VHH binders against Protein DOG1-like 4 (DOGL4). Designs and how they scored, part 58

Target 1, 232 residues: Protein DOG1-like 4 (DOGL4), of Arabidopsis thaliana (Mouse-ear cress) (q84jc2)
Amino acid sequence: MSKMRNLVEEKFLEFYESWVIQLELYLHQLLIAHNNNTMSETELRHLISKLTTHHKAYYTAKWAAIREDVLAFFGSVWLNPLENACSWLTGWKPSMVFRMVDRLRKSRVVLVEAQVKKLEELRVKTKFDEQKIEREMERYQVAMADRKMVELARLGCHVGGESVMVVEAAVRGLSMGLEKMVKAADCVRLKTLKGILDILTPPQCVEFLAAAATFQVQLRRWGNRRHYVTHS
Key: E = the ipSAE of ESMFold2; O = the ipSAE of OpenDDE; V2 = 0.75 times the mean of E and O plus 0.25 times the DockQ between their complexes.

## First folded at step 3 (VHH)

Design p28 (from a27 with G102Y; framework vhh_6qgx_2; at its last look DockQ between E and O 0.16; V2 from the best seeds 0.00; counts 0 for: pae E 2.9 > 2, SAP .66801 > .668, placed apart)
Fold by ESMFold2-Fast, scan of step 3:
Structure p28 (fold): chain B 232 residues (1-232), chain A 123 residues (1-123)
Amino acid sequence: as target 1 above (232 residues)
Amino acid sequence: QVQLVESGGGLVQAGGSLRLSCAASGFTFSDYAMAWFRRAPGKEREFVAAITWSGDSTFYTDSVKGRFTISRDHAKNTVSLQMNSLRPEDTAVYYCAASFPYYTLHSYEYDYWGQGTRVTVSA
């Protein structure tokens, strides 16, 4: 129902705004840790754990929300147009985080040969998993037409109780398919993030997480500024 | 509060069968990958089997592949392990575990654990 969808959007908007504020606070802590060589390995691991928990909390809240209304995540009201334009299946594209990893190679923290090899293996695996999901999305889009969606759309143009019921059932089926695909994509995201963190040392993890959080925060700021300038 | 409650353990002769069950409560079961781990006397906890949150994929350690079958029932919030052609080396305490949102081979990465159910396979 439309009313239930509006409530899901409002609740997730409230959650997301708070989640981003906390991300910015963690980013500040990551930048302090990155610029300060006096932190112990235990302290660095604790900070990395806080970020990992924060990202996990996002997906826990997201999966609760998509269970109610997955379509809210396609063109999200809590994201600006630039953030929405950069989305791949309702979130960041997993292989794109390797661009953050590439920036680590330019820092004073040198990646050893074994780490470079493991990161390239993970990059290849991530790309393979992405292509699998993209083929599933293509099949889903084709199946929309093949499942007599054209017939159902035509029926929906006519006034009648039977047409309404059939269209409602079709929409529920479409939502279930999208929910499954979004969950699959989120699993690839979290596996990629964890894979990178498992390969990197604690100082390298802090640098990587700082780069990723900086990009996310700046993308939001760039999109927000551009939007408001147009309305001024 | 989160609970995983295991049942179905016992004593069985080599070549026999047992079905382990795990009842989950206090979390959104359908969002979690479910796994079985076991700990034999004097050994570390090892991965046995896992099933994805969707139930579409199952994974097994080589030593149980073809003999054990993991399954889940979303309506009952249960995960089960059907153990056939049991061997003395399968003797262990079997643990049910939950991980959001995907399974892992590493026990320390699981979010929730059951107390374990004892399986003894006699020669």
Scores: ipSAE 0.597, ipTM 0.840, lowest interface PAE 2.1, mean pLDDT 87
Fold by OpenDDE, look of step 4:
Structure p28 (fold): chain B 232 residues (1-232), chain A 123 residues (1-123)
Amino acid sequence: as target 1 above (232 residues)
Amino acid sequence: QVQLVESGGGLVQAGGSLRLSCAASGFTFSDYAMAWFRRAPGKEREFVAAITWSGDSTFYTDSVKGRFTISRDHAKNTVSLQMNSLRPEDTAVYYCAASFPYYTLHSYEYDYWGQGTRVTVSA
């Protein structure tokens, strides 16, 4: 059941592998910072900034790639089945990060009332944004049986030179809608992340980012153990 | 190589209108939220308006709601600010800014900035 990869998939696979390696390096730094209370606030902020920059870099690359082939991200070959199963519109579910925050609270992280309130507000907002996107996705999915798809179905019976061009145009049109939704979702992801980081203190940010990175790395490891995945 | 070039500023009487334009180059315009900021004399730079990367949503500071309209043209890589019913308190240098992938109210979070265009509203 091997799947042939296109150029976009190959390039992004390579990128993602490198990106994950770098994430692991940052995770190591985060853990050190978390376990060593000798770092100054400035140093912590610098580390946080490096992580946020790293995440922005991912989405920069992603958006460049989805412009070429957004469909590649709905069957992400660079992810294992577990990672894919946990994906919401080609990425992590924004509201999931609040569970991570909750876990931190149940450990040693102490949040003041003002932080808790702000986090709750952010959570509500995030949920609202998620639902909005989901409704749009549903609308899109219901509308899939539109003229374009009917045309695709019709042309699928007779694929010739001219027909191929028409089909390609139709597919591009469909893909554009998906691209918009994916980008919207990504915006919610990054806004949510930024929102959390704005609420937390630098030490708390480090702990949160460490937890998030750990989860991501472990999810990948767990999935790889359960399902053999060849990335190279 | 990244450039944001504002234009359209000038002197206008209270109640008048101006249309600012910002021409973007050197980056993938369609991936960036665009915003306008302004800095009045003796004041800090403040957020004025923003538009999402897609152009589907806009946001305005309260003081300009109903008077200003931000828009973007992907074909021309431009963002515009239509300013109506101008007031003396709108006098400022207006800056165009780009942020990936979403807009914020905080100027320090933006990736690229223009040089600004001066708007002066006389009483």
Scores: ipSAE 0.776, ipTM 0.888, lowest interface PAE 0.7, mean pLDDT 91
Fold by ESMFold2, look of step 4:
Structure p28 (fold): chain B 232 residues (1-232), chain A 123 residues (1-123)
Amino acid sequence: as target 1 above (232 residues)
Amino acid sequence: QVQLVESGGGLVQAGGSLRLSCAASGFTFSDYAMAWFRRAPGKEREFVAAITWSGDSTFYTDSVKGRFTISRDHAKNTVSLQMNSLRPEDTAVYYCAASFPYYTLHSYEYDYWGQGTRVTVSA
């Protein structure tokens, strides 16, 4: 059985594959920096800047793509099923990164009390923002369900062009709402990432970025080992 | 110290043009969406235009669409607002603003603000 991909999906698949390959190359650099205690603060800040620039490139491409087809980012063709199963509103869950920081704190990263306080404040804000987005999504879904009940009643009276126009309007409304929610989620992701990197020292930022990149690469490798048969 | 400094305001006849400029310093300009807001006499500050951090997308309030163009220059750390076909209703103090990471319509969500530049459009 052959799959059909629209233009947005095809373009973003090509972008994402290249983006992940480059992320893996940066991971190698992060691991070298982690094992090299003689690197200067300037060198570490340069590497951190490369990683943040790489993430900016991802969101630049994503925001352009969601304006054309936000639905492509729900169950994405460029992600394996494990990656898709772990997604929260088309990406990593912002609050989950604090579990990564907590693991590093226990094993590798020593944080002073002032950093711990700032991270806890950021964690609470991040969790609050996540819950707000989830509540807004739920209210949106309820509003759309109510509209569908009214539309189903109207469709019982007519068939043809009016019905198609009503369905198309409902789909456009749903897509616009989803785009708004995805952008809101991405803003929380970016604010959380920036907040963590601003609190951590350069060596600690390298440790965090290495852990984050390792998780993303391993999730992809693990999911890809579960190959699915395709027909041609 | 973060600074946003607007320039280019002044008096212009209806139908005329002005170009506003905003010079940014003290923060990583390329990480921020940039916007223009305006405050007319006796009114609240209102959204005019925004541009994404990459410059690839722009957004405008309905009353200025087709007349105003926002742009940014990453080498100079500036954002500009080209205002054409000006109307007396465009008379206001115009403010430059920065928001991380994306623009919003709500002025209270912006991180940094300029002092404003006055634009007066006469009949």
Scores: ipSAE 0.408, ipTM 0.746, lowest interface PAE 2.9, mean pLDDT 84
ESMFold2 (binder alone), look of step 4: mean pLDDT 90; pTM 0.914

Design p29 (from a27 with G102F; framework vhh_6qgx_2; at its last look DockQ between E and O 0.54; V2 from the best seeds 0.00; counts 0 for: pae E 3.1 > 2, SAP .724 > .668)
Fold by ESMFold2, look of step 4:
Parts: C-alpha cells; sequence; structure tokens
Structure p29 (fold): chain B 232 residues (1-232), chain A 123 residues (1-123)
C-alpha cells in the first residue's frame, strides 16, 4: 500500500498477470506433451512455436514499456520481492539457464556429442556477452556517480527551479543508458533461448521449456506463499 | 495498422544502380530487424540482406555481397537497399520485411511484409 504506481506500471502489471496465466496454460500443455510419446513432430513444433511466440510477445511489450519508463523494470510492482531479487538487468540471467540444461542432462534427456559441443560453445558465448554488458553497466554507473556528485553539490544552494532541472537531467541521462543496457541484456536472453532451441530436438525442447516455465511459476508461487494477498 | 511501403524499383541496364526504400509505420521501427527478400519470376522468395534493430550490423546473401548495401534511418523510419553493379539475374520483385528483434533467413519467421517493388535489369 505504501507504493504508488504510474500509468506504465499499471499497464504492464495487467499485461504481465495475463502473460503469466497464459504461460501456466502453456506449461500444462508442455507437461502433457512430455508424457505423450505418440505426439507427432508437427504437434511438438507447433507447441514450441507457441512458447517462442509467447516469449517474443513479452519482450515486444517490455520494450514498448521501457521506452516510456525503464525504471519501472528495476523493482517491478508486478513481481514479488524474491522474483525481483533474482533478476539480472530486469530478467533472468542468461548464463544461469545452462544450469537448467545441465539438470536435464542428468535426467532422462540424452544429448549426442554434437549437441553437447554446440551447447558448450553457446554457453561460452553467452557468458562473454554477459560480461561485456556488466562491464558497460559498471562504467556507466561510475560515470553517473562522478557527474551526480557535482550536481548534488549544486542542490545544496537552495535554487529550486535550477535544482529540479539538474535532477531531471541526471535521471534522464541514467534512464537512456539503462534502456540501452536492458535491451542489450534482453538480446542476450533471446539469442540464448533461440540457440538452445535450435540445438535441441523437438522432444528435448519441450522438456527444456517445461523446466524453464516450471522454475518461473514456482519462483512466483514460493515468493507469494509468505502472505495472503487481498484481491479487489 | 502496420505498413511497409517499398519504392525505387524500375528498369535499369546491366551494370547500373538502383536504390530501394521502404517506409515503415504502425510499429516501433527501432525495435525491429529489417530485411529485403526478392522473388524472381518462377522462383521462390529468397533472402537478400538484413540489418539489426540497432543498425550496428548488416548481413548479405553471397550473390549480392560487395554490390548491395542495406541501411536504415531511425529518424525517417526507413530502410534502404543500394544496389550497384546490377545483373539480369537480380531481376525480381523486392520485398521489405520486419522481425522482432532479430533477422532470420526464413521468410515464414517475419512479422510484417511490404507488397513489393519490381526491379528489372536488362542486358
Amino acid sequence: as target 1 above (232 residues)
Amino acid sequence: QVQLVESGGGLVQAGGSLRLSCAASGFTFSDYAMAWFRRAPGKEREFVAAITWSGDSTFYTDSVKGRFTISRDHAKNTVSLQMNSLRPEDTAVYYCAASFPFYTLHSYEYDYWGQGTRVTVSA
């Protein structure tokens, strides 16, 4: 109740709640496909396409919202505190998805040597891209801190109109840099997802997508269990 | 309503140049990869060139490398294809296409398509 929401946050909260409900419905379909050895390759590819399209729709909506208010995605009102704490630049950390792949390899999923080699190459590329983004973010934050120190000193002179413009300029500069970094991170996420799905066979893709959706749904449920939520 | 409108097609002699343009509206242009495809008479549509959503990288099919240049203008929401050293085998209808956020070689993965512009290269 102590948190206020702007229009961007209200719109995205509604979008995200609907998006998660649909993800849960797709998870149900993935679990059925996992247990149904008679599903055709065409049926599996159709389901995989639905999941891919669903994730693409999330990022399309996210990038539109970021254009209006990127800061809404840092400490998002549509996520519980556990979900927010697990975020890396407003989303799942690309390199950590390979731990999901590793868990599947310990289960009934059998990967041929060519797949294993391609997955390791993708893992290295993903980590490299992550590190590049982290270095750019660190440089940006240092540059903003140096500039912000000078502008904060000026705020101490009690010039209301000038002080407001200085704060607004600093926030605007940070927001522009954050938009770039969030989009860069999302590109790594999308490249990693596509890369994994291109390497895996359709049944393996279903297993992977089910594991990923299960993790996301369970993280949300576990984080919400601590308290009852009042619905209006 | 999403719209991609190609222009700049026409008749040109072999060795000549043309510049195609594609005006985009109804979507956030800067979030989409843009591509050109072409369809020659009696053939299937083929990938020609693409440019990333940010504009920082370009990609070309082998038959056009060194001759064609794709570019985009975020201020005007346009993507262009500069075609130099044209050959009769470049004769085709050229289509502009958009995909969020990456390009692909497969036409069925593109979100939006233009109606095409005709390029005819005579000997």
Scores: ipSAE 0.353, ipTM 0.702, lowest interface PAE 3.1, mean pLDDT 85
Fold by OpenDDE, look of step 4:
Structure p29 (fold): chain B 232 residues (1-232), chain A 123 residues (1-123)
Amino acid sequence: as target 1 above (232 residues)
Amino acid sequence: QVQLVESGGGLVQAGGSLRLSCAASGFTFSDYAMAWFRRAPGKEREFVAAITWSGDSTFYTDSVKGRFTISRDHAKNTVSLQMNSLRPEDTAVYYCAASFPFYTLHSYEYDYWGQGTRVTVSA
């Protein structure tokens, strides 16, 4: 069950490891900010900006990588089995973050009616966008037995230099749809995140981001304890 | 190294048409949503139109709907704004902007900006 890693996987694994380390550092800062009410709004906004920038950096790197090999992200070797099991189209499910917000509400976070309304609207929109993407994915999956795949299957019976080139071209073509869907999903993720941050106050944003980062870090830790993952 | 260079602005009579173009370089164009903003004399910069990274969807401010069309060419790394039925109130400096990965209505959220091209619509 040993899987050979390609160059894209290796590079992104390295990137992701570094990225997670930095996330943990930011998490620490978020927790400090959350527990210390002495930070100014400007300081909080600055911290929020750092986190948003950090997330953008992830997707920038991801999109660069998926351009080379989108399939690598459907078997993300940099994630443990638990993380992978919780993945929706190569990332977190956008609608999941609303559960985090709900949990915050049940804690010390007080949302005004206007915020609650906006969050609900965002929730509905997010779900709609998710469903749209899922339908597209379903269509793609149903259409997998298309001309390209049939040709690929046919060519797979004859291994030769020229045939290999044709197969590679076919695979690239097939991957394009996946890449598009993944990017679309990522857009929904980022839009959802932005939407939430736009609705919340700076202190609430910090708390939310802390919760989200904590969840991500813990999920990784939990998964690693249950399943050994080899890292670079 | 990142550059957005607008072109196509000029003087046109009301009811006329212009086509603005923005040439992008120095970044992965296909990963960015592209937008046009405009700033009229004495007014704040406002959103005009945007197109998703894929080009599959577009969005317009209400005042230009049905008159303006935004499009992009991935092969040329360009985004265009076809402006028809121009009105004096369309007079402004038009800016091309890029945002990763989606467009927003808020100018401060965009990553890269052009220098702008002036559009003047005479009555």
Scores: ipSAE 0.750, ipTM 0.880, lowest interface PAE 0.7, mean pLDDT 91
Fold by ESMFold2-Fast, scan of step 3:
Structure p29 (fold): chain B 232 residues (1-232), chain A 123 residues (1-123)
Amino acid sequence: as target 1 above (232 residues)
Amino acid sequence: QVQLVESGGGLVQAGGSLRLSCAASGFTFSDYAMAWFRRAPGKEREFVAAITWSGDSTFYTDSVKGRFTISRDHAKNTVSLQMNSLRPEDTAVYYCAASFPFYTLHSYEYDYWGQGTRVTVSA
């Protein structure tokens, strides 16, 4: 019934569960900072730095895992079906975070015109970078179909042990292409996050990060509520 | 244990060439953007050149464009800076730096640093 997990999936599942627990703890700290307004600018910058470090730690672990098995990130076993359904190239779609930014316009800490201009410039650049990656994915899908068809045709011609080598080479090529695309998408994610945080004031950063973390945590909770309790 | 070790610095006459190399160990080199920064006497570290984790893109400060070339070798875990048509104003200590996962112009955003290699360009 259950899909048998490989070593990469087991290790990353263990990492991800711990990472999400820590994200929830940071979200609690962000909400306290936002609601009570009791922190100095230095204390807020320190909290923002903890979140930035936490996200970088996720991508460090992800890239190590992708190097071993990139396909584990397409339909990930550590994510519930709702989280997987909302995924774009193994993670959040970069332009979606600007929906969290739009919420800041309704906050008590109002965005100034210079910030609005810079955020719009960043939004345009982020969408451009997304479209570039989507075009690369389209080219990759065509290349996958061509290579798979060639390999299937070669396997139809009885060649014995030589066909195994050809299949292995094709599979390695496909994996390398996916690794490169996922890393490119992750770079757009981290550049977008950094760009937003560089434009915002520390109180605005806290509100933005709280909104983003709240969405991520709630999406996981909503998806988990659908599932029956099942033994492993 | 993370190490970035620079080599290739020295004394050269104006118009000459030098090739700097940086050997990386203790981290996954292929996941990091690599950059060269320099610090002239009495100045702060300034960006010189960078290469993406994939090696597909390179970036240069305006004063070195067309004269310097950055490259990387994933098999050897090295990044190199070929410096041509050197000028007295290129005199500085050159530092190799690593940033995950993309480069930045700001030295304080880099994760790992080498000790530096000195380049002196005589008039």
Scores: ipSAE 0.659, ipTM 0.861, lowest interface PAE 1.6, mean pLDDT 87
ESMFold2 (binder alone), look of step 4: mean pLDDT 90; pTM 0.914

Design p47 (from a27, 17 letters changed; framework vhh_7aqx_2; at its last look DockQ between E and O 0.21; V2 from the best seeds 0.00; counts 0 for: pae E 3.8 > 2, placed apart)
Fold by ESMFold2-Fast, scan of step 3:
Structure p47 (fold): chain B 232 residues (1-232), chain A 123 residues (1-123)
Amino acid sequence: as target 1 above (232 residues)
Amino acid sequence: QVQLQESGGGLVQAGGSLRLSCTTSGFTFSDYAFSWFRQAPGEEREFVGAITWSGDSTDYADSVKGRFTISRDNAKNTFYLQMNSLKTEDTAVYYCAASFPGYTLHSYEYDYWGQGTQVTVSS
């Protein structure tokens, strides 16, 4: 229902604004940790854990919201147009994080050969999982355009009776399919993030997380400024 | 409040079978991956088996592959460990655990834990 969808969007917008504010505070802590080089391994692991928990909290809230209305995440009202344009299946594209790892190498971060090999293996696996989901999306889109769906759309032109029941069942099936696909994509995102953090040392994790958070925060700021200039 | 409660433990003869259940409340069951861990006297907690949030994939420790089966019932907010061909070495306290959104082999990464149930396999 439209009323329930508006409530879901409103509640997630409120959640997301707070979540981004906290991400900016964590980014500040990551940058301090990176620049000072005096924190113990225990202190760095604690900071990394806070970021990991913060990202898990996002996906916990997201999965609760998509259970109610998955379509709210396709063209989200809590994201600006630039953020929406950069989305891949309602979020960041998993393979994009390896570009940030490559940037760390250029920034004088010394990765040992064993880490380089593990990161390449993870990159290949992540790209494979990503492509598997893309093939599933393609099959889903083709299925929506097939003859049975066209026939169900015709039935939807009639009000009441047996045809309404059949159309409602089909629409529920479509939404459930999208929800499963979004959850699968989010699992690849979290596995990729976890995999990188498991390969990197705590100081390298801090630098990686700082780079990722900086990009996310800057993308939001760039999009917000462009929107303001365009409409003001 | 989140709760995980094991049941089905007890004493069994070598070669026998037991089915453990973990009944849960206080969170959205269908969003979580579930695992079983065990701890023998004087040992650390070790991974036994896991099932993904979708139920489409399971994983097992090499020592239990082919003998144990993990399953889940979203309608009952319960997941299970079917233990067949039990060995004396399977004697341990068995713990159920939940993690969002996927499982891990590391016990310290789990979000929620049961209190444990004793399984004793006699020769």
Scores: ipSAE 0.373, ipTM 0.725, lowest interface PAE 3.5, mean pLDDT 86
Fold by OpenDDE, look of step 4:
Structure p47 (fold): chain B 232 residues (1-232), chain A 123 residues (1-123)
Amino acid sequence: as target 1 above (232 residues)
Amino acid sequence: QVQLQESGGGLVQAGGSLRLSCTTSGFTFSDYAFSWFRQAPGEEREFVGAITWSGDSTDYADSVKGRFTISRDNAKNTFYLQMNSLKTEDTAVYYCAASFPGYTLHSYEYDYWGQGTQVTVSS
């Protein structure tokens, strides 16, 4: 059940592939930094900044792309089925990163009480924001289903020049709503990420970012392998 | 080329009002959150307020809440700071700033800055 790729999908696929390659390079650097305690705080902060900039670049590209076709990001063709299955509103679920932090804590990351408290506060806030977005999405879906989609269906039965224009306008309206939701979700993602990085020390940030990058890269690799096996 | 340009500053009496504008170019206006900062002589630059990319939410420093309002006009690539009930303590250079995709209280994290506009509130 392959989708026909449109121009937006093709372009973003190319971008994403390049972006992931760069992420892997940064991951390597993060791992080196993590294993080498000789790096200064300034150097660590610089590395962290590179990663944050890299992530920002992704969302910059994403937002440019979703302006053209937000639907392309629902069931993204540049992601494997596993990656897509793990997606929440076209990306990672913000609250998931706290599980990652918890995992790090159980391994070797030692957080002071103040950090733990701040992380918990951030967790609560993040969950609240997620829920808010989900509620908005639900409202949006209901509204669209009850009105816009019905209108579209009705109009679709009348193939005429004017009808086409109306349908297109309706679709654009729907897309705009989705775009808003996606962007809102992205904001929660980045806010959460920033929040975590603000709480952690530079060495801890490096470790966290390494873990996050590793997870992302491995998820992609695992998903690709499974996909290959099932379709070979 | 990215540009942010403040306007609307000047001298005003306490209790008066000013409206600052920040006109932008060189980037996708609708994707950015916008903030106003101010810096009084001898003081650190401080957050005044911000508006999200969507314009659906605003945030203000406690010192200006209820008096200042931030808005944006995507069609004009301009966002505003409406300052009412001005106090002498509001005297500062006001800077507009842009951040993708969200705003932050930390000035060093912003992507783009204006040159600033002087606001002087006399007693």
Scores: ipSAE 0.777, ipTM 0.891, lowest interface PAE 0.7, mean pLDDT 91
Fold by ESMFold2, look of step 4:
Structure p47 (fold): chain B 232 residues (1-232), chain A 123 residues (1-123)
Amino acid sequence: as target 1 above (232 residues)
Amino acid sequence: QVQLQESGGGLVQAGGSLRLSCTTSGFTFSDYAFSWFRQAPGEEREFVGAITWSGDSTDYADSVKGRFTISRDNAKNTFYLQMNSLKTEDTAVYYCAASFPGYTLHSYEYDYWGQGTQVTVSS
C-alpha cells in the first residue's frame, strides 16, 4: 500500500510541476496578447483554446489520480502550505473567480448589459452549487479529521480477518464518497470557468485568463518564497 | 449545431436484452459526460446512468444497477446503454443527454438532449 501511495504522489508531483511551467508559458502569451492588441480574433480564440485544453489535461490527470488515492489531494505534497491553506475541496473555490471578473470590470473591461445579466445568473448558480456541496461535505468532515486513523487502517498490518474486512469496507466507502465529492466540486469549477468564457468576448477572455493565471502563479511563488524566509 | 439521436429502442420480452445508442455531432465528444434518462407518461425524467468524459467511472440508478451497462466510443462519437434482464417497469421513453464536464442526477441541468426512443417490455 505504501509503495502505491508513494507512486501516486511522485507521479502527480512530476505532472504538476510540468503543468505549472506550461501555465507560466501560456501566461506570457496571454500578457503579450493583452498588452499590444496585435492578435486577430482567430489568434485569440486559438490561445483561449490552448488554455482550456491545458485545464482539461489537469483534471483528466487529477481524476485518474484520485481514483488511486483521493486522500493525497487533501494536504497535497505538491502544493506549498499557502496553496493548501487556500484550498476548498482540493482546489480553488468556484465563486472566487467572480471576484476576478468584478476587479476587471472596475478597471478596464466594459461589459454590455446582456453580459452582466448572464454573469449574475451564473454567479447565483455557482453559489447555489457550492452550498449544496458544502452541505453534503459536512458528513465527511469527521473523516478528514481522522485522516491518520484511515491511513493506518488502509496501510495496517492487522490480522483479524473480519475486522480487517470491515475496516477495508469503511475505508473504501469513505474514499468513494470523497472521490465523488471532489469530482463534483471540480465539475462546478469547470462549468463556472466555461460559463464565464462563453459570456465574455475573446479579448475579455484573454484578460480574465491572464488574471487567473497570474493569481495561481503568484500564489505558488509567494508560498515558495516564504519557505526561504528561514534563510534570512 | 449540436445533435443527439437515440436508436435501438423497441418491443422486447421480460428477461430480454436491448442496446440503445446515442449518436452525437456538433461538439467535441470527448469533453462531455453522457447520461441516459427515462420517462414514463406523466412522470418526471428519471436518471438511469451516466459516464464521465474520460470513461473512468460510471454511475447508475439503484433500480438498474447490475442490469444496465453504459459505455462510450470516441471514434464513433457514440454513447451506449446495454440493458439486460429487462423488466416491465423498465418500459419508458429513453433519452440521452450531454453535460459539460460532468453529469448530475437532475434532468434540468442538461443542455443537450436527444429526441428519445421507446422501450417497451412485455410480460
Scores: ipSAE 0.220, ipTM 0.572, lowest interface PAE 3.8, mean pLDDT 81
ESMFold2 (binder alone), look of step 4: mean pLDDT 80; pTM 0.807

